# Designs tried in a protein design chat: VHH binders against Protein EARLY STARVATION 1, chloroplastic (ESV1). Part 38

Target 1, 368 residues: Protein EARLY STARVATION 1, chloroplastic (ESV1), of Arabidopsis thaliana (Mouse-ear cress) (f4i9g2)
Amino acid sequence: RSEKSEERRFDQKMSAHGAGIKTSSSAVPFASPKSRFLSKQEKFYPRCTPRLTGPQSRDTPPKRDTGIANEKDWGIDLLNENVNEAGTNEDGSSWFRESGHDLGDNGYRCRWSRMGGRSHDGSSEWTETWWEKSDWTGYKELGVEKSGKNSEGDSWWETWQEVLHQDEWSNLARIERSAQKQAKSGTENAGWYEKWWEKYDAKGWTEKGAHKYGRLNEQSWWEKWGEHYDGRGSVLKWTDKWAETELGTKWGDKWEEKFFSGIGSRQGETWHVSPNSDRWSRTWGEEHFGNGKVHKYGKSTTGESWDIVVDEETYYEAEPHYGWADVVGDSTQLLSIQPRERPPGVYPNLEFGPSPPPEPDLPPDQPQ
Short names: E, the ipSAE of ESMFold2; O, the ipSAE of OpenDDE; V2, 0.75 times the mean of E and O plus 0.25 times the DockQ between their complexes.

## First folded at step 20 (VHH; framework vhh_3k1k_2)

Design aa3 (from n5 with S59A S105Y Y113H; at its last look DockQ between E and O 0.01; V2 from the best seeds 0.00; counts 0 for: pae O 7.0 > 2, placed apart)
Fold by OpenDDE, look of step 21:
Formats: sequence, structure tokens, C-alpha cells
Structure aa3 (fold): chain B 368 residues (1-368), chain A 124 residues (1-124)
Amino acid sequence: as target 1 above (368 residues)
Amino acid sequence: QVQLVESGGALVQPGGSLRLSCAASGFTFSNYAMRWYRQAPGKEREWVAGISSSGSTIAYEDSVKGRFTISRDDARNTVYLQMNSLKPEDTAVYYCATRTWKFDYGTYERYDHWGQGTQVTVSS
């Protein structure tokens, strides 16, 4: 059967009438008005308007993070002038703010600002400190420290640091970030601690990691993870998580992946320990040959075992999602720090022997 | 340039043995897994065996398990396939292969490299 799909002809002729109007518009030479650049001396009003109102800070513990905050997120606000002020608010609370400039050897400069407050009854306190450090070597540092306690007895401490320095071994620029957060409950045997670090170099080497710990009474949990990128295609990622309950039950999950040029391995373990010390464990592994085949194997303490080759493509992150370009982009304040000129007669102490790479924190000895 | 050169292919009787060699050049051999493929007439190329860069992990296609052995000599940049208990069904051109990766602006491009192949014929 012949279905005649139809012709639709849309014709429309719109007529291009050509009217030629020659208008000879005589280009009157617009006399360039001599813009009297009245140099309005923008009176740099020193924005030091004494904030009549004392600084306000958080009266609650910080939230747990899923990552390390950027420079912009911390809102580093250094006072430009040496300030030493204190006051009492209408509610009876007190505040202080102070700033300073410390000079040291080797062109060391540290600008800092500190502020804090206390409730009228003294039950709540907070302190915030910002600093900027630099020396003639190109070292730059930004940092923040915050601490406090509230009327409920909660206490917290936070710190963040961003450092630019030249790696002693590679002479490459490095940016390192670190953060720590801690909070404790005033009412319960509860608290948590987080440590974050990020290290970047200009060649694409990247290290990221975190240690997290939490406790609630007799319950506790741990989380550790790390990522390593060598900038050449080698990738290492690992995670180790475990928890302990009030009953003495323990469980955990850990895995590691290593890849280079599409070849690599993954391995992991899930384990459980009962209060009676009965241990269940499942271990698994994957070998990636770069051929679209993956060797998968595993076993458990219950007798489960497998060893197979499957058709599976290898997927991994060959580069960090957040790398050198990104950290540089997010470190504008750090980068804006002006290095001081090398003081006359100051020579680089060649004796800065390479601080031995921090010994990789040997995984805490598995409790025998 | 990556080069893979297979050798050792021959006519053998059923139940016979043969050892294939693949000489590799143009890349850091010890850093890459090596693999063997075969292609029978009128069939698609199929994976036969693989060995990791370290040699610690080895895998075989099911039909060749227990009969074939893949090994490598990094000092000689050579991968081997020892084939025992050969069957008529093993008749194929055998290819050595590797996969390399090139970093380009934050991405890795995959490159598969193949040898010219060596003919293995199992016939009475």
C-alpha cells in the first residue's frame, strides 16, 4: 500500500523592494570633548569604620564536612590596621578584636587578626584568629583558627591552613591545605574529630586524605581514606571504615585500587566481629589487564569462593577531579600575598635538610 | 613506535604442543600487561590469555584453561604462550597485544597494539 506523503509547497515570495536612498550624511567632526578627568581623589575612606557592634560568631559546633573548604569559604578577613579594641554589648556580652604585624628573621612577616566574645554570664565563649604569613623564600600561608564553647557545654575547635611553598626536592611549587575540626558534647560522652589534607604540585601530583573519628557513648566509628595521583597516570585510592557498637560488635569495610595506564587492581575486605569474637570476613580482588577483561576473585570465611574472568571495561579516575589548576584558582588570596624582599645578608640556610618526608603514618598496628 | 612480533606458529598434530613468542619493543614492557588473542577463519578475534605487568595475575579463556600457559620475560621484552594438548579447534592466527595510554590534557587515550599474528594449525 502506496502511502502518498504530501507536497507542502510553502511559496512565500516576499518582494525585496530596493529603495536606494543616497542620504549624504555630512560627517560633522564630533569635537572630542576634552574629558576633564577630574581625578576625583577617591578619598580612600579607611574602611576602618570602628564597627560599633562587636563581632558575632557561631554559638554552635561546626558541622562535619564532606571535604576541605576553600579559601573563599573561610572568609579570611584580616584587619589592615593594628587594632586593639574591646567592648560590652547591651546584653552584657563582651567582645574584643585585635590585630598585629609580626616581623621575624628572613623577611618573615605575619599579619594576624583575632576576635572573640563572651556571654554575659561567661557560659559561652568564642575566639577566631586569622593569619597571613610570608617570607622572602616565597613561602605563603593563610590560616584560620576558631574555637568556642556554648552554654550547653559543647565545645569545638577548628583550624584551616593553606600554604604555598617550593618543594625542596623538586623545586616545584606546592599548595597544601589542611583542616581539622573537633566538637565535644557537653551533655553526652560524644564527640567527633576530622582531619583533612590536600597537597598539590604544579606537575599534577596530588594527595588527598581524611581521618574521621566519632564517638557516642560506647559507640565509635572511624573513617580513613586517601587518594594519590603522581601526575603521570598512577593512581592510588583507598578507604578504611569501621565501627564498634555498645555490645562489642565490630564491623568494617576497606578497599584499595591501584591503576596505571588502564591497568590495575582493586581489592577489598568486609569484615564483622561479633561480641563473642567470631570473625566473618569476605575478601575480594579485581585484576584489570587493559584488554576489556577483568579477573575477579574472592573468598569468605563461610566458604564462599569465586574466581572468574568477565568482560568489563575498566573505569577509574586517572586524574584528580580537583587538581593544580583548580587549587590555584581557589587560592587567590594566598597568591596575592606579596613576598618580602630578601633582607640584605640573609642567605638561605642550606641546612634545611629535607625534613624527612613525614614517615607515612604506618597504619596503626592492627591490635594483635 | 610500539611493535609486537609473534613467532612460533606451526602445523602440529592433535595433542601436540607449541610455544609462541611475542617480542615487544617501543614501550616499557615491564609496565604493561600483555595478552594473547586468536582468530579462527570466519570467526571474530577472541581473547585467549592475559598476564599483568608484574606477572602476579594471570587469566585464561575457559577453553584453554589447563592447556595453555602465559608467561613473560621482562629482561627479553617477550611474552610467551605455551600451548599443550592442542585441538583442531585451536587452529587460528594468534596475536600478541598490549594496551597503552597517553595522557592528553587531563584525559587518557587508549591505544591497542597488535602484532602481525602467527598461524597455528592443528590437524591430523
Scores: ipSAE 0.017, ipTM 0.285, lowest interface PAE 7.0, mean pLDDT 79
Fold by ESMFold2, look of step 21:
Structure aa3 (fold): chain B 368 residues (1-368), chain A 124 residues (1-124)
Amino acid sequence: as target 1 above (368 residues)
Amino acid sequence: QVQLVESGGALVQPGGSLRLSCAASGFTFSNYAMRWYRQAPGKEREWVAGISSSGSTIAYEDSVKGRFTISRDDARNTVYLQMNSLKPEDTAVYYCATRTWKFDYGTYERYDHWGQGTQVTVSS
C-alpha cells in the first residue's frame, strides 16, 4: 500500500528548507527568476541575413540551458573564394563580411567566414565567425564563434564546434561536440556561463557533461553533471548542483549512479549551510542486487536514519538517448569536408607513439 | 581597492546600547551585501548579521535576534549595526565584511573583504 519506489524526491526537499533563518528562502534553489536578459531576448529580432542589405544585427544573447546545437541549426555556408564586402544600411548601421582560407603543414586547411555589424551610434555591435578545418591525418572540424553587445549594455560570447578525429594506430573514429555560452548584464551586474561537451566513438563510448554557473537576483548557482557509457554496458552518471545567497546561505544536491547488467548503486547528499556555517545534510543510498530487491539507506545530521530492503525493479538508462549513430547522422557537413588536395609524391607525416595531447579545456569543478 | 572602516566600538554596561558603523569605499556599495562578524578572544570569528544588496533580505545569528538591527545607507556607503540590550557575551572585536565578485567571460571569482575591526566591551 505504501509507494516507496523512488527516493528522487530529495530534489524537491532542497527547494523547501531554510532552517534557522528569520527570512525563509522562498525560491526553488536552482530556479532563476525572470531577468532583464530574458526580457531583452524576447524583444530582439531573430538572426537574418537578407541578400540585398548585408548581414543584419545579431544582438540577441544566447539562452541558458539549451545544450549543444546541431550543425544545421547554425546554417554554416562557407564560400570557395575570398570575399571582402562592407556597406551601410538605410538606418546608418554598418556591416561587413569577409572570407578566406589559411594553409599549414601536413595538409592543414582552414576555410573561414567572418561577418559583423555595428549600429550608427556604436551602441550595439556583433560579430560571427564560421570555419572548417581539415588535414591529411583525417582531422575535421566545424566551428562558430559569435559575440555582441547591445544598447542596454548587455554583452555575450558563444562558441560551438564539432570535431572528427581518428587514432592513427587504432583507426577508431571519434566525434566530439562542444559549446561555450556566456552573457553579462551591463546594468544589473548579473551574468552566466555554460560549457557543454559530448564525445562519441564508434564502439559506443559516450561522454557528456556540463559546467554551469551564474548570478542573478542576489543568488549565485553552480551546476556540474556528467554521463559516461563505456560501450560495454557500464553506465556512470552524476550531478552536483548548489547555490548561495548574498548573505551566505548555501544549499545543494549531489548524486551519482553506477550500473552494469542491472546491478549497481545510487547515492547522494542534500545539504544546507546557514550564514553562521552551521551545516545540515541528509545522505541516501541505494544498492541494486539484480534480483528485484533494493537496499535503501540514509541518515541526516539531525539524527534521522533509515535502512530498509524493498521489492523494486531496477531501472536506469542502459544506453545513451543520443549516441554514435545519432551524432553521425547530425554531422553530415562535418563529415563531408574535403581534405586539401595532396600534391604528387607527398606522404603523410605519421606520429608513432603516444596519442596527441587533448586540446586545452577549462578546469572542471568537481562535485563537493 | 576595497576599503572597509568600522567605528563606534566602546565600553558599555550590560543592558546598554551601541551603534557601529562601517564606511565602505572602492566599490559600488549598492551592488553588494554587507555583513557583520565578531571575534571574542581565543575564539573563531563568527557571523552576526547580514543585509542584502537591495536591503530586502536581512538575517541575524540566533543569539542577537531582537537585540541587534542591521541597516544600510547607500547614499553614504555605510552599513550600521544597532546593538541593544548588550550582554557580556557580546564582548568582541566587530568586523564588517563584504564579498565582491569579478564576473567575466569564462570566470566567476569572489573575493572576501574585511575591515580592521572595532572593539566592543560589555562589562559591569
Scores: ipSAE 0.504, ipTM 0.829, lowest interface PAE 1.9, mean pLDDT 79
ESMFold2, look of step 20: ipSAE 0.417; ipTM 0.781
ESMFold2 (binder alone), look of step 20: mean pLDDT 89; pTM 0.882
OpenDDE, look of step 20: ipSAE 0.015; ipTM 0.241
ESMFold2 (binder alone), look of step 21: mean pLDDT 89; pTM 0.884

Design aa4 (from z6 with S30R S59A; at its last look DockQ between E and O 0.04; V2 from the best seeds 0.00; counts 0 for: pae O 11.9 > 2, placed apart)
Fold by OpenDDE, look of step 20:
Structure aa4 (fold): chain B 368 residues (1-368), chain A 124 residues (1-124)
Amino acid sequence: as target 1 above (368 residues)
Amino acid sequence: QVQLVESGGALVQPGGSLRLSCAASGFTFRNYAMRWYRQAPGKEREWVAGISSSGSTIAYEDSVKGRFTISRDDARNTVYLQMNSLKPEDTAVYYCATWTYKWDYGTYERYDHWGQGTQVTVSS
């Protein structure tokens, strides 16, 4: 039975001529009380050195995960004269500044400046040292060291260095940048450490890397990564990260990428370990054939597995985003260092300086 | 929730002594450094003393060195400020403080905790 329920077209046109009474409500401009924000003129007691627009306060730990800052960001300000000064500010804080020159063999010169301050109560202190070094071999170095502690009990230390080397054999210029940062809490078993390095040569060889460590009470984390470019198209990238939680859970993720001329491989592993020592792991790999095909494979401890060839375009960075031209461009102060005048007839002794002391053995990798 | 409750503030004569207490709750007291601050009328809050979690590190503002002693009793979750040889300049609201850190996406952030303060008045 077909019941035709009638769609009643209710047309009602009601023309409501609503007379727009223009009530001219004269909005009396409520004189917004000029809140005299008495700009507490923070009496910037002239700290001897204008807070150079450096990214970080002198009384706070450095920021994490910032990499290696540029020369401009470090605010290197070497004094041209030998200075040894100290004073007390109106607020009772104290300051010192000193500078000097160290001279050595083979035309070695180190210009350095050091400055620091202490709060009136001695609860906070900071020190900054910067230097430039050179010799007759073409060696140049620019560096900064900063350290401090604050009233909260936090302490920190950071260094930054740029070094220009000239390879004795190839006359190839090399620039190395490095940074180390650390901070410790005064209130908790907490701290972090970062080590960064960058190495460049004029042929396009590039190495970058970082080691990061952090701890917060029972929590800890590690992060390592590296990038290698040979300047000929070979690329290696890798990461290794792991963390431990308060509950004793551990997790990690690592991968490696290798490419040359569009052909390469990626491999990785994700894992976690429960407090009960149950381990889960997933491993994966990719083989890139350079022909638009990628072999993807993987497995897990839970029984997952795959092995497939897919049509996929290979993407990788064949060149560093930041390379030789860039580092040279950003190393203007380093490059501007003038070595001492070489006396006539004096040639630099190319004797291989003592091998830098072996980097302190990073605490042995806790056995996995 | 972290709570800090100061007590012991009073009116005392110059040269007098006073012991402030700060009862702490809502956190593992033994794991954190404790601090005393003071704020005089019309002045900014200033640091007075600090004691590390272990008690091995103690620091004082220069103006109170030799007169004030900070101590802690972990069994009672209490930090103390013994104030001797009080001066009119020591007149202030005294605050107990601690800082805690919280893990946040690969970083830790500091959280400041303050008591309500206790009034110390040194007057003849």
Scores: ipSAE 0.000, ipTM 0.203, lowest interface PAE 11.9, mean pLDDT 79
Fold by ESMFold2, look of step 20:
Structure aa4 (fold): chain B 368 residues (1-368), chain A 124 residues (1-124)
Amino acid sequence: as target 1 above (368 residues)
Amino acid sequence: QVQLVESGGALVQPGGSLRLSCAASGFTFRNYAMRWYRQAPGKEREWVAGISSSGSTIAYEDSVKGRFTISRDDARNTVYLQMNSLKPEDTAVYYCATWTYKWDYGTYERYDHWGQGTQVTVSS
């Protein structure tokens, strides 16, 4: 675990404070027909291309606890023409880059670029693929997949995507961001995996969470958490973290909170298990009634207990610090994806009936 | 394939000493912690001692602390249990054990491995 993942999350939170109030960019300003025509115009200088240089190496592994990157961090720049190039760098390593398009039913289009390299002896390698997808339902997707291996046998991979859905009946827009990250040592005595997601809709629904696990420094860890804001004042947050040494000592902490209009609850458990299976546990809870009274209670396996009502002001975050306005401002490339041009007289293949099932707006698991 | 083979179990008088060994193969021994367990007839298998992969962390069950010493020899892929001041309550089949791990695309699996055991008997 690193402060960088928390810094990146907080940096996203800080950047959101300035964007959501003043800017409403409904139309994408990038004029693809004009830019397409300009890219086909012959320049005054001849199209004499010296030996092409290969792509910049993109063989950096992902880092733990860094959340979901912004699209700007990837620098995705898809080509308008098909490319199939390869070459050799000054150090003897090889490289390639290619691009293409896939077409399908209902206006589906996937534009993609792929690049990679290998060391001169073939012991290390990297690959990175970028894509954008769209169809005539208003669906858009921007994505990245990368992987690599070094000469010591360490390997990694990472996926990232942003998705736009538009509900056909309600015209409600939703943006989803997700990432998967994995790295492992060549000796396989260390490694980690993370899955992150964020979901937003235009009414203020927000869901965020992560599943993580790994092994490093003679310890294994598991971490799951989720946050859910219904956009009408209801908040659910939860965390379940635990770790284990190679010798069988385990410990963990879990909690949840649910609130609406100053009424709600928090509860949790801290626990420890010795290698001989002896278990210590402390549980706690708070019930907030919305009237300045809070019921606090708890107990432990060592005999500690309390059960008391206090006068206490209820505090919790009722709204996400990073929400719909922020994600729209950070998703300009996704939103600027142009759908495939519809031929005259051709309509989407729409069926009467319910739209696809909505994605759940609930935590991945119910609290225990 | 992972194999753990214990040896050194014997019949010993109270107050005596034994050294158990566990030869390991089929995995990179220095990367994994090793553990000793024991099981007396009619009783549950219980943890006795453990040593981390680096050897820097060692732990013992309370009833054997001060009498038993766990150690490892990474060059010979072997873990040892030196048992001193033996008591009749130490009579059991002793097992060595380890966890190994496999990393796969998007998954992480842990596997428990056990030896066949070696009998230690402390007679009166």
Scores: ipSAE 0.463, ipTM 0.799, lowest interface PAE 2.3, mean pLDDT 80
ESMFold2 (binder alone), look of step 20: mean pLDDT 90; pTM 0.895

Design aa5 (from z6 with W103F Y105W; at its last look DockQ between E and O 0.37; V2 from the best seeds 0.00; counts 0 for: pae O 6.4 > 2, grease 25.4 > 24.2)
Fold by ESMFold2, look of step 20:
Structure aa5 (fold): chain B 368 residues (1-368), chain A 124 residues (1-124)
Amino acid sequence: as target 1 above (368 residues)
Amino acid sequence: QVQLVESGGALVQPGGSLRLSCAASGFTFSNYAMRWYRQAPGKEREWVAGISSSGSTISYEDSVKGRFTISRDDARNTVYLQMNSLKPEDTAVYYCATWTYKFDWGTYERYDHWGQGTQVTVSS
């Protein structure tokens, strides 16, 4: 008896059966659905009016699987003056907004703005903080942190940041973006967490990835993936996703690929474990030789196997769809941050202002 | 503080019936799946049956299908295992178990909880 048995039962209907790779005796879907307790994130609009105007309410949690926003999507508009004000909206809800500056060594400056609100009956609340940081090394940062609770008791937290810095040895500019998002149910043992990152340098090095997990509808899930481009034609991509039911059925799928100049490999595994610890697994691989020949192989724990060489052109993403030129074009606010002025008598430093560099268009480097 | 207390284990004749109970406290019982395991002397613990938090999914180990029935009563925070057509190989200590989960900011943890067990003996 095996996972292919008609007697075996899972939360999901049995999968169709047939020959090897294309079929399995059962399949359980990945559990990365949107949570029903999450609401659409509302835009924040800075308010700079003479009287009695509060910020728009932001009392809803972030949405899953939305990646890292661009800076323009936040609408960050830091105030040039210190403020500390509060009020009441027409619906009875309260609000506040404040701003300030922090100064430190080596030209460090952080300009920040904080705002929040609370419903009339106190059942919901939210807070959002924006900041802009810089120092004399050329470091620049934009950031957002928001949190809140709604009347159902759900709570959430989200961060976003975008950073410019330079490698001290190479003077190579880097832009990095990241986000963390989390929401929890107030009435269920349910919630989710996501961490996203993207990193770019001026020579085309690119790294992207995410780490996610959650629990909803009697299932827990985990997802990790990464993409790495060295800027010279080398590519690594991978994914590792798995889930489990609260009864102990687990399943997953993972794969990776590595390529350079049309030569490389892909490999992966799909697996399933029943509550009684019976494990089914199918592995596969491809070796690409760069000459129109591909070695394909695989096997399963139920005895399926293949090991063949086929005529097939190699296709893979050799360059990122979104790279250095794109992130520079989308980071104008970050790049426009003005550093703190130097006092008289300080030796001049080399500072690179916030200007978009030319688009990367370099083939693999070859020394002169 | 999660606590699970099994009861109902006894000596019974082959072919007989027995109902085990597991009283649960220290968590919101209706939010979590419940499981039964058993361990015979000198053998590894084995999974016997499970019931989801909603009661909509129930699973059994192959050797007990058709003979054992798992059920839950959320009003009493209790899970049951009705055992019919008992065989000598069903002799074991029976444990109930559950997993609970905790979300903290940036972390997600699962906690395993077990009862102390109740002895079932099927002998002529």
Scores: ipSAE 0.490, ipTM 0.815, lowest interface PAE 2.0, mean pLDDT 80
Fold by OpenDDE, look of step 20:
Structure aa5 (fold): chain B 368 residues (1-368), chain A 124 residues (1-124)
Amino acid sequence: as target 1 above (368 residues)
Amino acid sequence: QVQLVESGGALVQPGGSLRLSCAASGFTFSNYAMRWYRQAPGKEREWVAGISSSGSTISYEDSVKGRFTISRDDARNTVYLQMNSLKPEDTAVYYCATWTYKFDWGTYERYDHWGQGTQVTVSS
């Protein structure tokens, strides 16, 4: 049944009577007092205020996993004059700025600048140091160190270095880059540490690596990786990562890749350990024969196993993405360092201190 | 010095219940996970249960799941193991354990701490 309930049209015509009351309210022009904005000449007190312009604020820990930043990103500001200045800002914070140069034997010169600040209550502080070093051997170094603590109790330290030297054995120019970063929480049992390194020579030899560690209370993680290029087509890459939870669960993943002229191998392991020490692991390998065939094999503790030859193209990076030409291009400030004038007849003492033995790139010993 | 003192171990009949306690001292109890282990005669020490610092994460060995309950009282610096439906196979010395960490820049050290244990015997 259809009931059509009705559209009642209520028309109400209410009449628009336009009564034009002209109320002439004489708006007395409230003479807005010309507040003499005395342009307080903001006495530009050289506020060593953390210029927000840097990639990282001076009052916060550095970001993790940032690698080695470029020269431009570090904001290296070496003073040409010996300065020893300090002051107090209007807010009660203090700052200092100092610079100098150290001279040594064999034409050694270190130019350095240091600046820092402290909050009015002393709860926060930061320090930045830059240096350039050189001697008559061709050694050049550019570096930065940053540290700080904030009102939350966080503390951090960061250093970056670029070094140009001549290899003692090969007489090849070598550039080494390194970075170390760390931070600790003031509120939690938490911190992290990163170590990065890059080594380049003019023949295309390249080494890259990183060690990373982090902790949050009872959770921890490690990450290690390395890349080696011999400049002739030999490549080694490896990673080793693991983590541990509060309850003692552990897991990890590691792999290694070795290639030369299209032939090589890959191998890896993924593992898990429960709090009761039950271990699961999967191991795998690949043999690349350079002929478009790959032997793939693997097994797990759960009974998985495979052993197959497949038609697969081998892909690997025979050359580093970032090599000698690149690092030279990005090291313009390092390269621009001018050594002291060498007196006539004076020859640099080439006593190259023992190159620290290459830390044996031994893959971390398999936990026995 | 970190001290862990277990209590509550007893002789019980199969199907019985016990509540073990571990009183902790010498560290900030609330910041660390606590664990129970057991060691039966002639066997290796085995993990039984764990509770995170916040208490939000709890885990048990498969053999005790549904029977045992781990809990903590941070105000009393005590971790508990409620054991229900006890079996002869549960006979062991039960140990309370924790590990503390010292973080130093780029390095950490782990310190394992164990109690003296409390004997639980399940026998007819």
Scores: ipSAE 0.031, ipTM 0.398, lowest interface PAE 4.8, mean pLDDT 80
ESMFold2 (binder alone), look of step 20: mean pLDDT 90; pTM 0.896
ESMFold2, look of step 21: ipSAE 0.471; ipTM 0.807
ESMFold2 (binder alone), look of step 21: mean pLDDT 89; pTM 0.890
OpenDDE, look of step 21: ipSAE 0.017; ipTM 0.332

